# Ledger of designs, part 26: VH-VL binders against q95uq1

Target 1, 197 residues: q95uq1
Amino acid sequence: MSDNHEEESNVPAYVPGKHVSVDQLKQQDAEDEALKRYKESLLGTGVHAPKDDPRKLVIKEMKIQIEGRPDTIYPLDTKELIKEMKTKPFVLKESCHYKITLTFNIQHDIVSGLKQTNTVYRKGIKVSTEKHMLGSFAPQALAHSVTNPRHGWEEAPSGMLARGSYTAKVVFTDDDNEEHLSVEYAFSIKSDWKSDD

## First folded at step 5 (VH-VL)

Design P17 (framework fv_pimurutamab)
Fold by ESMFold2-Fast, scan of step 5:
Structure P17 (fold): chain C 197 residues (1-197), chain A 120 residues (1-120), chain B 107 residues (1-107)
Amino acid sequence: as target 1 above (197 residues)
Amino acid sequence: EVQLVESGGGLVQPGGSLRLSCAASGFTFSDYYVHWVRQAPGKGLEWLGSIDSGGYTDYGNEFTSRFTISRDNAKNSLYLQMNSLRAEDTAVYYCARVSDYIWGSYFDYWGQGTMVTVSS
Amino acid sequence: EIVLTQSPATLSLSPGERATLSCRASQSISNYIHWYQQKPGQAPRLLIKYASQSFSGIPARFSGSGSGTDFTLTISSLEPEDFAVYYCQQYYSEPYTFGGGTKVEIK
């Protein structure tokens, strides 16, 4: 069976007005200039998104950290890099400790209730599905960052049956069920790390 | 034209060592998982081990201490270092490519094999 | 490890006859079985992938079926060039394993 959210998540800081668009927030506050200015400061109205880039969620990078080994970083801020990611799997040794960090920007409007659904497949068979609430995020120049697990490490499976190639699909949605991004990636569970050559 | 060509086989005494090579051409070698599979005379196929596009290896349990797989993507070459050879290692050794890099799924192209004979 | 058992070990038939080859897995492997043909002195050749999908260039007389633990390779009408050894192989889990082979020989 599939699992929904069962573990502690890395929850970002709360953003007031998380369920309302930038335009609706400004409209509601039009006759209260102090509140209007406060809401505008939270929404980063000085930040310009490219006119020809309709994305609300832009993932800058995914970082795979493995205890005792160098970090692996995947830049993902273009459509080309996202498409290519599924052909460049990362490797986990049986029982190794790892964690994954996503660094991203929000463009155009506040995204309320951003959540990710991660589904892992082994040879076309669904082996797990997990949903994580990430929080609500505003456009701003400084990138947001979310690490899973929030504390400590995740442990890779072990055993002869666990070894092999996996694919995964992570889908980012919001409170309005708008799908912002879908990323396919791959990984392998191996008995040994990279050979000396 | 996809091609894999093995070399380096021959006669070796028990306890000896050999290094096999597999030369790849006609495709982007660095993007593919490649495997070694062996076949003793008159017997079936036996998976020995694999190396992925990033150089990470896996082996059948009986091979981990004596055999090492490596690759040189700049030379489009795959290698098998064989140590402490035994009579039961006598076989034709094939290199084979896996078509689905994500899934490591099926052997779409094979070399013609190189014969290793371990005999006193 | 996942053990693949092929039966029969030898199948003696004449050209024009139908050949049915079986492969049984020791545990469920979904459709992650592939079939290879090997002629004497030659490398194996991929025939069928993922239980039932023909590899490019393979004649229509070859077909595969099955899922889970029981798989079948069928040759609808044997041609002279089809007399060979056939192997099934699982790519579900490491270590990857092959069946013992079925030799299709002329009667």
Scores: ipSAE 0.005, ipTM 0.470, lowest interface PAE 13.5, mean pLDDT 80

Design P18 (framework fv_patritumab)
Fold by ESMFold2-Fast, scan of step 5:
Structure P18 (fold): chain C 197 residues (1-197), chain A 120 residues (1-120), chain B 113 residues (1-113)
Amino acid sequence: as target 1 above (197 residues)
Amino acid sequence: QVQLQQWGAGLLKPSETLSLTCAVYGGSFSDYYWHWIRQPPGKGLEWIGSIDHSGYTNYNPSLKSRVTISVETSKNQFSLKLSSVTAADTAVYYCARVSDYIWGSYFDYWGRGTLVTVSS
Amino acid sequence: DIEMTQSPDSLAVSLGERATINCRSSQSVLYSSNNKNYLAWYQQNPGQPPKLLIYWASTRESGVPDRFSGSGSGTDFTLTISSLQAEDVAVYYCQQYYSEPYTFGQGTKVEIK
């Protein structure tokens, strides 16, 4: 805690490494442990990306939650599952409350400024384009999770003109304009839930 | 390998606030929803609510006005606060993990439970 | 809310004999799109938290003995213990996870005659 100019030369003042005191060894061990814990908090203990998997962004799953109904899951952690996504549309009832959660891992390097661009189409016509900044994410054992909306629920559109089939494409990019992933999916807006009494 | 440790307690007076904490060891924290469930004497189990690592919560509508669930993701901990307690809030309180939070909430790991008694 | 009702409230069974517990939901917990019943069964021994036995109405959780089985669909479900052992003395609960709020039955106490 001293603010003196005491360190004019450090070499002669330091004990040679071969004759380090017990207290200095304990301090070195504590500093090594602190650094190890810090790195583990960033990277996770025992977390290693597969050598043959070059992906930086791996979506584990997409979850659609609708108030009062069972959760729907789309596992998306392989190219095959991503391609199948658009053949398995989910259904929204007019004015229902819903939210979508993505869980994902980051591999190899920190991804800075991850953002998603979601474009929705109806009968081949672009209906909306939304961009969301997700943040910066590091490789770690724990999956990252992002829910939209962050608070509460989204409300599905209503009215005869809103009913119908939709397709959407979501693209994940970062601050370097690298495209990490593109997913196509489908959904429909219907007047009721008649199939589920 | 996954273990849920809970603490907080114990004997409360009517109108006080219940506060419980649950810590998760030995498994992934950020991949799951974490839940609070209570069991009044002689009754079945009652779901209170859930939280994920980002702080997103869902509450049982019957308790929503009195319940707050919060998360400390850096510590792998989540906490329950229930305000304005009455004798009807006397129960064993459990924290729990859903087995597959995406498909719905069945509970594969549970804390030991904390008995909360609200005396008149 | 979906109400869960169990029967009987208590059941006395001799060692080695079959125990049967019923659970009824106030509305169907079968989801037509995936053909799954959103129903689980739990065992609770005195002083312990509930332990998952069965999910998706009939899938046995890993480590649960073969003598436990679940059956049923829609609104009517059954948990069967084919040959009661002493360690099976417990309270059993059914749970629906079809719709929030998630709800449980009132419990069935299984004891030895």
Scores: ipSAE 0.000, ipTM 0.441, lowest interface PAE 16.2, mean pLDDT 79

Design P2 (framework fv_zilovertamab)
Fold by ESMFold2-Fast, scan of step 5:
Structure P2 (fold): chain C 197 residues (1-197), chain A 121 residues (1-121), chain B 107 residues (1-107)
Amino acid sequence: as target 1 above (197 residues)
Amino acid sequence: QVQLQESGPGLVKPSQTLSLTCTVSGYTFTDYYIHWVRQAPGQGLEWMGSIDPSDSYTSYNQKFKDRLTISKDTSKNQVVLTMTNMDPVDTATYYCARVSDYFWGSYFDYWGHGTLVTVSS
Amino acid sequence: DIVMTQTPLSLPVTPGEPASISCRASQDISNYLAWYQQKPGQAPRLLIYAASNLETGIPPRFSGSGYGTDFTLTINNIESEDAAYYFCQQYYSTPYTFGEGTKVEIK
């Protein structure tokens, strides 16, 4: 969906590395008996979610790591924090190296084929849409963690046409097209860091 | 039953504009991306571009530059490919194809039967 | 652009034998690879997606493998109806690109 780190005629768009979590559950048909058996076995472990919290996906935090800079951590485990996300934009310096880690819990049931769709806008114009398969995850006490990119770093775009303010919307869905979470956020690309950034 | 069907002229003259229509049925039009892929006689497949019919977001193979436009008409469940300044090397079978957003990624689960467009004087 | 190279371009096979087709990407594409079958006069038909996932309705004699830059489509116990062109496609980044195609012919 997103263009194009080598194209000159359009407004420059950053094409981040594609992250694919390929777990063995994605290799199975939706009606596969092995998948049903696997789900039943996990439910038999006796992991209990709070009955007053109906969420299947609980994002504990999003961590933005920039090479040579302190980590930026966004707690996202409440509805209020999720709504606040768009009021706390982060800054990327041109050509900086960065990566993003999501830490989350799964509650109540297995989530199969968890996927994120990230759409980025500039002044109301859609500039990119990226989809990343995160994988299939079971309820467990310890949080799951997924980093994008899986290896190394992503590089922020550069040039005067790339500089500016952006808004984005990330939507988390699964193989059943269940929408678990939608988060709006903002960021900017600048020529240099502020003295206290 | 999911169906995609291309329609348009079988013959265009050099420098003229091509207009092809892809009509879809058997599913919710706005839920799946539609792509255009062409195949010159005896040659391989070449991706041209796509549209998200829910918001008209388009993506193009830049080798076609400003001469390619993809649009939609939601009331008719149609996607339209328009390409200007046709050249004999554009002679090909043109396919529309659907991307399943149910799984992930731009692989094509359903294709139209294709429409042959010959560019000659 | 990512270049997809298929080998061999022509593959004569005898029914009952296994057949293998290779696809190489000019850069790492993870598992963002699909395989298609195309018979003369027909549209392509999806066989495999995400390098190794069999599409619904496709016979289990077809399988895919590979990751990164090197991928293989395997047809076990090939049947006469499998005579066709086969194409790989990367969908890691735009423009999406296809291999040249492999013509599988019955001997």
Scores: ipSAE 0.005, ipTM 0.452, lowest interface PAE 14.5, mean pLDDT 80

Design P3 (framework fv_zilovertamab)
Fold by ESMFold2-Fast, scan of step 5:
Structure P3 (fold): chain C 197 residues (1-197), chain A 121 residues (1-121), chain B 107 residues (1-107)
Amino acid sequence: as target 1 above (197 residues)
Amino acid sequence: QVQLQESGPGLVKPSQTLSLTCTVSGYTFTDYYIHWVRQAPGQGLEWMGSIDPSDSYTSYNQKFKDRLTISKDTSKNQVVLTMTNMDPVDTATYYCARVSDYIFGSYFDYWGHGTLVTVSS
Amino acid sequence: DIVMTQTPLSLPVTPGEPASISCRASQDISNYLAWYQQKPGQAPRLLIYAASNLETGIPPRFSGSGYGTDFTLTINNIESEDAAYYFCQQYYSTPYTFGEGTKVEIK
């Protein structure tokens, strides 16, 4: 049926193997020093983080914007709210135009190479996997925001086989493969906003 | 029927590299994540890591990330665990396991029978 | 890392009695908890997922309850075939972690 999921457009991450050439090892060392310098250039002012909150990534909210309709906002800054997201599925009408904005804070230290992996399932079968490099982010008082797609709108699929209930899991990792957060959510694709199909 | 089967050496010497293979059958290999879990004799279960066979996305328990690599061979429906610098404390039964429904996180509906790996001189 | 603590570690039971095993998480994991049964020489078998959902094919004498940090696996009217180790597992965040296990023994 219709493909409404885009694949990751970012270049693959550098993953060194066990048997690496001398040039590759030197290049890796240079990259480590470049990252240290990059972090130092971003770090101009200290930012207070709660001492009893060890999280480096705090998702404040996820906003679902549908062209011509009011925004749907899911606050996600507590574990209880993250759990509730699964029980409050959002609805996409066939062929509607939508976009998703994630608002978050970084605490304690700079997060390098924050990456999002979103996997969508239907009846236990994986229907798509999207991977997006979000970037590197520093602690700051104001929240960061990332919108997908970056420009324009994504189009929901259409047709009888596309209609139905979906579940999804999004996982956030960084350049060190540290997993910061995993969120599960649900949605359905309907023929119309008030349809029971 | 769904089946997972581990294979590999039963004995490994200290400092050597372990390689275990998980062969799956009875379902579409690329539709489900495969995880590795080990159990030392008389001890509990320890999660090691996972791979998405559709795109090779891996996730590792940070305890093992410097020693552990998980890879796949889709032509053979196999997932391979490679762990370097084996130590006697790594003596355990190693299981591969399938996540049936990713939306419910990483709980495991099908397990291989397990393969005992003893690390000794 | 989230630490899972099981009590008791050993539970002798007479057939026909109910048994209860507790699992405590070091932090709130909502309902992201599974229970497994493991018999000697066998792989673990899924019993319960999402704290209270019974896996297909598992006898209804097994039930799970709890939310947040405190969880219970209950086996009503224990049968001799239920002699096994039982493990809880959190899947709220990586690394996924298991309890130490509880050995259910038939007297």
Scores: ipSAE 0.005, ipTM 0.454, lowest interface PAE 13.3, mean pLDDT 80

Design P4 (framework fv_zilovertamab)
Fold by ESMFold2-Fast, scan of step 5:
Structure P4 (fold): chain C 197 residues (1-197), chain A 121 residues (1-121), chain B 107 residues (1-107)
Amino acid sequence: as target 1 above (197 residues)
Amino acid sequence: QVQLQESGPGLVKPSQTLSLTCTVSGYTFTDYYIHWVRQAPGQGLEWMGSIDPSDSYTSYNQKFKDRLTISKDTSKNQVVLTMTNMDPVDTATYYCARVSEYIWGAYFDYWGHGTLVTVSS
Amino acid sequence: DIVMTQTPLSLPVTPGEPASISCRASQDISNYLAWYQQKPGQAPRLLIYAASNLETGIPPRFSGSGYGTDFTLTINNIESEDAAYYFCQQYYSTPYTFGEGTKVEIK
């Protein structure tokens, strides 16, 4: 019976076609994928990026924090600053406690599984390679921040053989094996701090 | 208005060195990277390398490793491409093109007219 | 090196109809893609950057789309002056590489 007095139609209950496939899960997967793409598009649209800056990863700064000493900060958000970093080495006293913090923006879309590969050289010879998983990050106005080590402090090497000048190259990649950035830097391990450190 | 103009020899003999000059005007020379791109007859565009005129920082396509040098003369607003050991396969129209220092990577908003370099004996 | 593949290589079109050119990258390049127009005897002219951003001074009938590996340049209501070669270029990583080019010809 219709309360609005619309034309009455009484159709027998309709039995839908006999389909034997289990399409519910496939339909749910498709809906989840569409939602993810929509959300990614919305995040990218909602975050203002400079009109002529197509970068997905923009490192704002690298901060060297040493227990009991002032932070050393390297701004890295331009090509010029990145290439100059190698000419401005920092000093670590043997056995000091330190950590490195990266502050960065993600632009345009989500970066999945961002990781860094850090290779250290001494007198042109490779002495170590370390890989650190940073995580997955979405575009947002406020910068992301990641510190290594995640807990506590890293301890600088000690001994006569460890003292000296080093160079390093860090490469940032993601789960799709895309390279976003490569930075070279320099540091020294010394028996004591410089007077101006 | 912004202008870029290539100049240099139209003919180079095999094994000789090529020197091309890109002269720019209409903007602050040190604010924009200059890139070199070439185009062989009947082929596509090929990126060669770049220079930052503010400090002479260079980047090169590894295909030209040890043959290619890019330099600048700020007093003349010029970028110079030097390529050694020229070969007939290097016959191409050579372009210089401009990129803002704040653009990551390189797409080119202004191009020179191009200069044809033929390598033959 | 990242290889850029364009299709079609030759595109005959009738004035007033839309034209589309495809560009495919051999790996994910995000939105680091530009499109250029080149007329005979002239240098390339920038049309689109960051896959979809229209360069100043370029007619609005030109548009770009795509992300990752698959990109499209579209010319709506094509005009006779649009007869030219069109090239895509990735600037995700060095060496920067271009597609083979598509020749658009007016029927």
Scores: ipSAE 0.006, ipTM 0.462, lowest interface PAE 11.9, mean pLDDT 81

Design P5 (framework fv_zilovertamab)
Fold by ESMFold2-Fast, scan of step 5:
Parts: C-alpha cells; structure tokens; sequence
Structure P5 (fold): chain C 197 residues (1-197), chain A 121 residues (1-121), chain B 107 residues (1-107)
C-alpha cells in the first residue's frame, strides 16, 4: 500500500443530475420480449470478440477535461493500467469547470442498462455515492463514448475544508446487476495548478 | 457487540417463495453493506447478493435471474431476502454477513449463525 | 465469473508444524482476496483481508501473502483448535466467488 497525504473534508466531489435506482431500472425492464427483440436487431453480422478475451466491457480510456487546461487521459484497456490509475491522481483547482468522458467497447453481447456507481472516500470513510445510467450498448467496431455531465460542466468544490486528497471507486453494472468492472482512482482539490498540470 | 441473526422457515415446498430476515444490532445499520451467502450441505460458499442500507442499492449474482430480491427496513434494522420458485437444489444454510470494506463491502467481517432451509415436498 | 482454485483439498498436519494453503484466481484480482475459517456447524470467520492484513482478534500464527493470481494462507505452529475448513474469496468483481475449501485435519 502507498502512503498518501489525507486532509479532512466532508465535501462530495461530484453531484450529477437525477439518478435512477436499481429497483426503478428493474421495473423499466419489465417487457423482456420487447427488449430481446430490440437487442437482436442491434447485433452486427461481422462483429466478433477475441476468443481469448471474456470481457463484455472494455474501458479504453477515461478523459478528464478541465476548462482552459489540457486534457488528462488515462488508458484503461488492461488490468495493469486499471490498477495503477489510483497511483496517478488528477488535480482539480477549486471552482474549476470539468467533465469526464469514458470511451469503451462492448464485446460478446449487448449490455442493457449499463450504469456506474461512484463512491468517494476521505481517510477511508465514505463521503458520497452517486449512480449514473449510461445506457444500453451493442458490440461494434467504433468505440462508444459517454460524457458526464451530459450538458455543460461540473464545478469543483471550493473552501479550506474541500481541499485535500480523495480516493474513489467506480463500479460498472447492468440491468441484471452483473458487475463488469471496478476501477479505483484518486484526485485532489487544490488552491492552484502546478506549472505542468 | 455486533450481532447478525437470520430468521425464517426451515422448510419450504417446491415452487413456494422463501422469505428470510437478517436482524442486526451493535452498530449503525446504514454504515455497512449486508450480504447473503448460502452453503448447500457438504458444499462450498456461494454469494447471492447485497444491499447498501443507506440508499437501497442492490447487487445480485446473475445466476438467480429474477428470482432474488433483497430489501431493507431501516426502522427495524432488518434486511430481507426473498426468493421465488424454490427448488430442492436451493436446500442450503443461508447466512447474512456484514461487508467491512468501506468501498463496496466486499469481504465479510461478521456473519449470522446461519439458518438451514430445506426444500422438499 | 472469476474461478478460485484451492490446493490441497485435504491437508493432514501434526500440532506444532506449519500448514500452507494455496489459492489461485482465474484472472488478476490485485490484492482483493480474503481468507475464512469454518468449523463444523458454524458460520465462516474472517481471518485475512486484502491478501495479507490480519483481522482483529485473529491469532498471529495466521498470515497471508500473494498478489495478482497466486495467494497463500500460512498457519505457523498449528494448534488442535485450527482443525477446520479454510476458504479463499475474491472481492475484485461481482459475483464474489469462493474457493472449494481446504480441510485441515490434525493427526
């Protein structure tokens, strides 16, 4: 385990728009025959997953975009890259405007109701849990892309208590509550940028 | 002291619905995930699903399809497992367990004593 | 699903000698591995979490090691009370899965 400086804060890092609970997602999925027919219509005749790769969800990258700053890109298409992500924290300046884009492939079969649950921690204590519906996605050659927030920018918190180091875990599940991937990452909220940030 | 206690019927007929309750005490109910794990006689452990009592987020082992529902009653510090269309292969000791990892609750630091559910005619 | 394979399935040991149990994951699970002890008629008891962290209240003769796909539970100076089944569990991704179990028997 890496030692990391922890500072006190009760501020959630991210508050997206309205969320849909897992119970509501199950209720929305009541018409199985209609969804099955829809899924079958989306499958391409020439798209096949590698036989030696059983993953249904492959995150190619996570992109952190900050208004007025260069993009920060994390490639995540291997297990090693996913594990090292938490050792490469990104920095948000107080009150900066930011958004996060996921680029990913779906393999083997359609994934219905893909959603992410993002939990943020300080000093090992859970400070927030946010759930986002991403949608339903089919295998295809061109990668899928989802940006959060869908419109505009999120604003980073500000104030002495908001500054500090955070860790987060994002879990990707579907309408059947099958977990496809879990990623840990880290970030910090600071009063100013470093020269090369 | 932390305690988890399962309760429910010891015998269920094929095609009936099983309902088991896990009652917890000795800690703040909403701070930890509750999981259900079963063990068929003489067999290994099988994870069934979990609930976060703070927001009712649930996660299920897909092999149970639409048969399994986990819910909570915060006023009673209880988690309820409901499983429909019981089959003799569902005969097992059912445990509730507390998830102690602060991120997802993925390992289980406290367990109930277990309740044996036999499915037969 | 991630498959967890334990070896050996049965391990007879004499009091005072060390015992070692292996657990292998079908894919990289980092350090997201726990070990449990289960005695007949009882619920499992957590011994080790995050591959190598000893749970509070567990005797220091128990230790865990490993990372990625290969993990080991070691019991030094085994005592008669350690006769039990031992299970590894991955919590890297759902569904969480357990090894088949190893029965440790005192000769």
Amino acid sequence: as target 1 above (197 residues)
Amino acid sequence: QVQLQESGPGLVKPSQTLSLTCTVSGYTFTDYYIHWVRQAPGQGLEWMGSIDPSDSYTSYNQKFKDRLTISKDTSKNQVVLTMTNMDPVDTATYYCARGSDYIWGGYFDYWGHGTLVTVSS
Amino acid sequence: DIVMTQTPLSLPVTPGEPASISCRASQDISNYLAWYQQKPGQAPRLLIYAASNLETGIPPRFSGSGYGTDFTLTINNIESEDAAYYFCQQYYSTPYTFGEGTKVEIK
Scores: ipSAE 0.000, ipTM 0.450, lowest interface PAE 14.6, mean pLDDT 80

Design P6 (framework fv_zilovertamab)
Fold by ESMFold2-Fast, scan of step 5:
Structure P6 (fold): chain C 197 residues (1-197), chain A 122 residues (1-122), chain B 107 residues (1-107)
Amino acid sequence: as target 1 above (197 residues)
Amino acid sequence: QVQLQESGPGLVKPSQTLSLTCTVSGYTFTDYYIHWVRQAPGQGLEWMGSIDPSDSYTSYNQKFKDRLTISKDTSKNQVVLTMTNMDPVDTATYYCARVGSDYIWGSYFDYWGHGTLVTVSS
Amino acid sequence: DIVMTQTPLSLPVTPGEPASISCRASQDISNYLAWYQQKPGQAPRLLIYAASNLETGIPPRFSGSGYGTDFTLTINNIESEDAAYYFCQQYYSTPYTFGEGTKVEIK
C-alpha cells in the first residue's frame, strides 16, 4: 500500500554498515585483507581479558548524586573496597532528589540481561526489594555507565517512619542466573542536612 | 545495668496458646529491637522473631507460619510472645534477647534474658 | 534459609593451648557473623560480632576472623573457664540461623 513498500519489506535489524552484531562483524572479515585486519583490531581490543582475573563484572565506582549537593563516589574495583563500602554511609534528606550511577567493565564474554536486585533493610528487617534491568554488555576497553533513574531524579521518602538508618545489599545477576557480584552499602534518611553536623 | 527477664507458664498443654513476657530495664526500651530465640533440650538455637518497640514493626521466622505473634507494651517496658497450637516439639527454653548496639545490618544479640523453660505435655 | 555448619562438634583442648572452631555458611554472608559462648544452664553470651569485633568485656584471648563463607573463632591460651558450647550465627538475612554448636572440653 505504501508507494515505496518500505513498511511491507520488514527491514532487517542489522543493515550492512549501520547495525552489526559481533558475530556478523566477524563473518564479514572476508571482504578484503586491510578491512579484515582493522575489524580484528577492534574485536581484539574489546574481547581481551586479564588472564589472572576471572571476574566478568568489575564495578569501577558507584556515584550517588544529590541535587544541590557534592557527589559521593565509592571506588569499588577491589574486594577490599567493596567490603569497606558499608562502613561509609551516605545521607539522604527526606524528599531530596537523587540518582545513582554505576561505572563498570565487562571481561571475558558478553553478559546478557545484566540486572540488579537491591534489597533494603532497617534494623536488620527487610523493608523493600527492587529489581532493575541494566541491559546486555560486551567486553570493551572503555567502562560502561548506567544511571538510575535514566532521566531526571528519584525522590527520597519522607515522614517520621521513613527517617532512620538503613543498609542495603545489591546483587548483580544475568539471564543465566549467574551471580556476578554482591555489594553492601549503608545510608540514612534525615530531616535536614544540618543534622549531619 | 541492662537486664532482660522472661516470665510465663512452665507447662502448656498440647493445642493451647503460649504467652511469654519479656521485661527489660537499664536502657531506653524503644531504642533496641527485642528478639525471641528458643532452644530445645540438648539442641541448638532457633530464631523466632523480633519487634521494634518504637513502632511495633515485627518480623517472624516463616516456619512458625501464622501461629506466632509478637507485641509490646511500652508503658511496662514489655514484649510479649504469643504462640498458638502448642505441640510437644515446642518444648524448649525461650529467651528474649536485645539487638546488638552496632547493628547497622541485621541482628546479633548482645544481652539475653535468663531463659524460661516451657514444657508442652498433657 | 542459610545453613551454618560448625566443625568440629567436639573439641578437647589442653590449658594454655590455642583452640580454633570453624563455621561455614551455605552462601556468602559477608562479615555478618557473630559468635556466642553458652555454659550449662546459662543463656548464650556474645563474644564476637561482625566476624572479628570483640564484644566489650570479653577477654582478648578470644578473636574472630573470616569473610564470605568461612569463619574461625580462635581462643588463645585457653583457660579452664572456657569449657562451654560455642555457636556461630549469621545475621545477613532472615531467618537468622545458628550453627550446631561446638563443645569445648578442657583436658
Scores: ipSAE 0.006, ipTM 0.464, lowest interface PAE 12.5, mean pLDDT 80

Design P7 (framework fv_zilovertamab)
Fold by ESMFold2-Fast, scan of step 5:
Structure P7 (fold): chain C 197 residues (1-197), chain A 122 residues (1-122), chain B 107 residues (1-107)
Amino acid sequence: as target 1 above (197 residues)
Amino acid sequence: QVQLQESGPGLVKPSQTLSLTCTVSGYTFTDYYIHWVRQAPGQGLEWMGSIDPSDSYTSYNQKFKDRLTISKDTSKNQVVLTMTNMDPVDTATYYCARVSDYIWGSGYFDYWGHGTLVTVSS
Amino acid sequence: DIVMTQTPLSLPVTPGEPASISCRASQDISNYLAWYQQKPGQAPRLLIYAASNLETGIPPRFSGSGYGTDFTLTINNIESEDAAYYFCQQYYSTPYTFGEGTKVEIK
């Protein structure tokens, strides 16, 4: 289960040196059409966020894919769904191959250096912490998607010491150390699959 | 200047317990994981385990898990490796090493101690 | 455990020539590979991380390439001070594992 993922510092798009709002960036360049078009291409489609939703990061879903099994999808686009996630644990069979995909939107501003810190606990004891650089993302109509591992599959642990119930906390931050979201979830490692799992 | 320095006995008898200390300086002790890596004479490098000094979370190579304990003393900026039931095959140079700060508990080693040779013989 | 295999194990080279060392992982490790230099009596020194990124302070004659299972460390215009052992290390999954090492000897 341990992820030894390297941060991706290489992004195909320009990353602003300062935290700048989409509206401020576009307005600064109104009198220079070539620069405005260039910056608009970096800011994506220019999709407007709801005024009553201050979130810069909106996770639409978390998808857990296990080789040979149906996908498990957790919609996470409301506060209620996020709060309920820890009451709906998923199951990993010993040595199964799995991967997790996050589908999300960015609102209001470009988020530079979005990072994920995932801490896993067993009976209140920390058993792993993995920090992954996800990249820099702009507001756009199409949802962004990030899969961990980036390539292939993760392999679930095996053995008597690995089996049991786990809780985890994932925190999303950026280069300015702004915390965008924190989600608690649960899972278990079992010797076999059950119909309730 | 970042520095890591190992200290401990150069000679251990078979069946005895080894205790090695890694003292760090030049950075904030709790910000980086510390790992232990050993190297038998004329051989390659072998990863042993790690500790997060901020909360004492440890990870061990399964090969050593029943014999190896890694602990810390934040007041002294020290990480301690304890290994029980030493055997002549455990003769090696023992290094402590720091991982990159962007991967917690995993990664590559940017700074190493100078190493301490531990000989296990009667 | 992921097994790292280095070739060659011994590499005699003449100063000014390029030298190339290969490292093969027993499974896909993406770009989670580092290269270290070790001189006799010294600790290993980080040269390359993430398969191709040069560590600060390392001479630009060193470069790394590769992805997945096959990786290469290249020393362009080798110098006498480059006589050393070279090790690759995967950090894709614990336990971290190293190649057996390549001894670069200047002729």
Scores: ipSAE 0.006, ipTM 0.448, lowest interface PAE 15.2, mean pLDDT 80

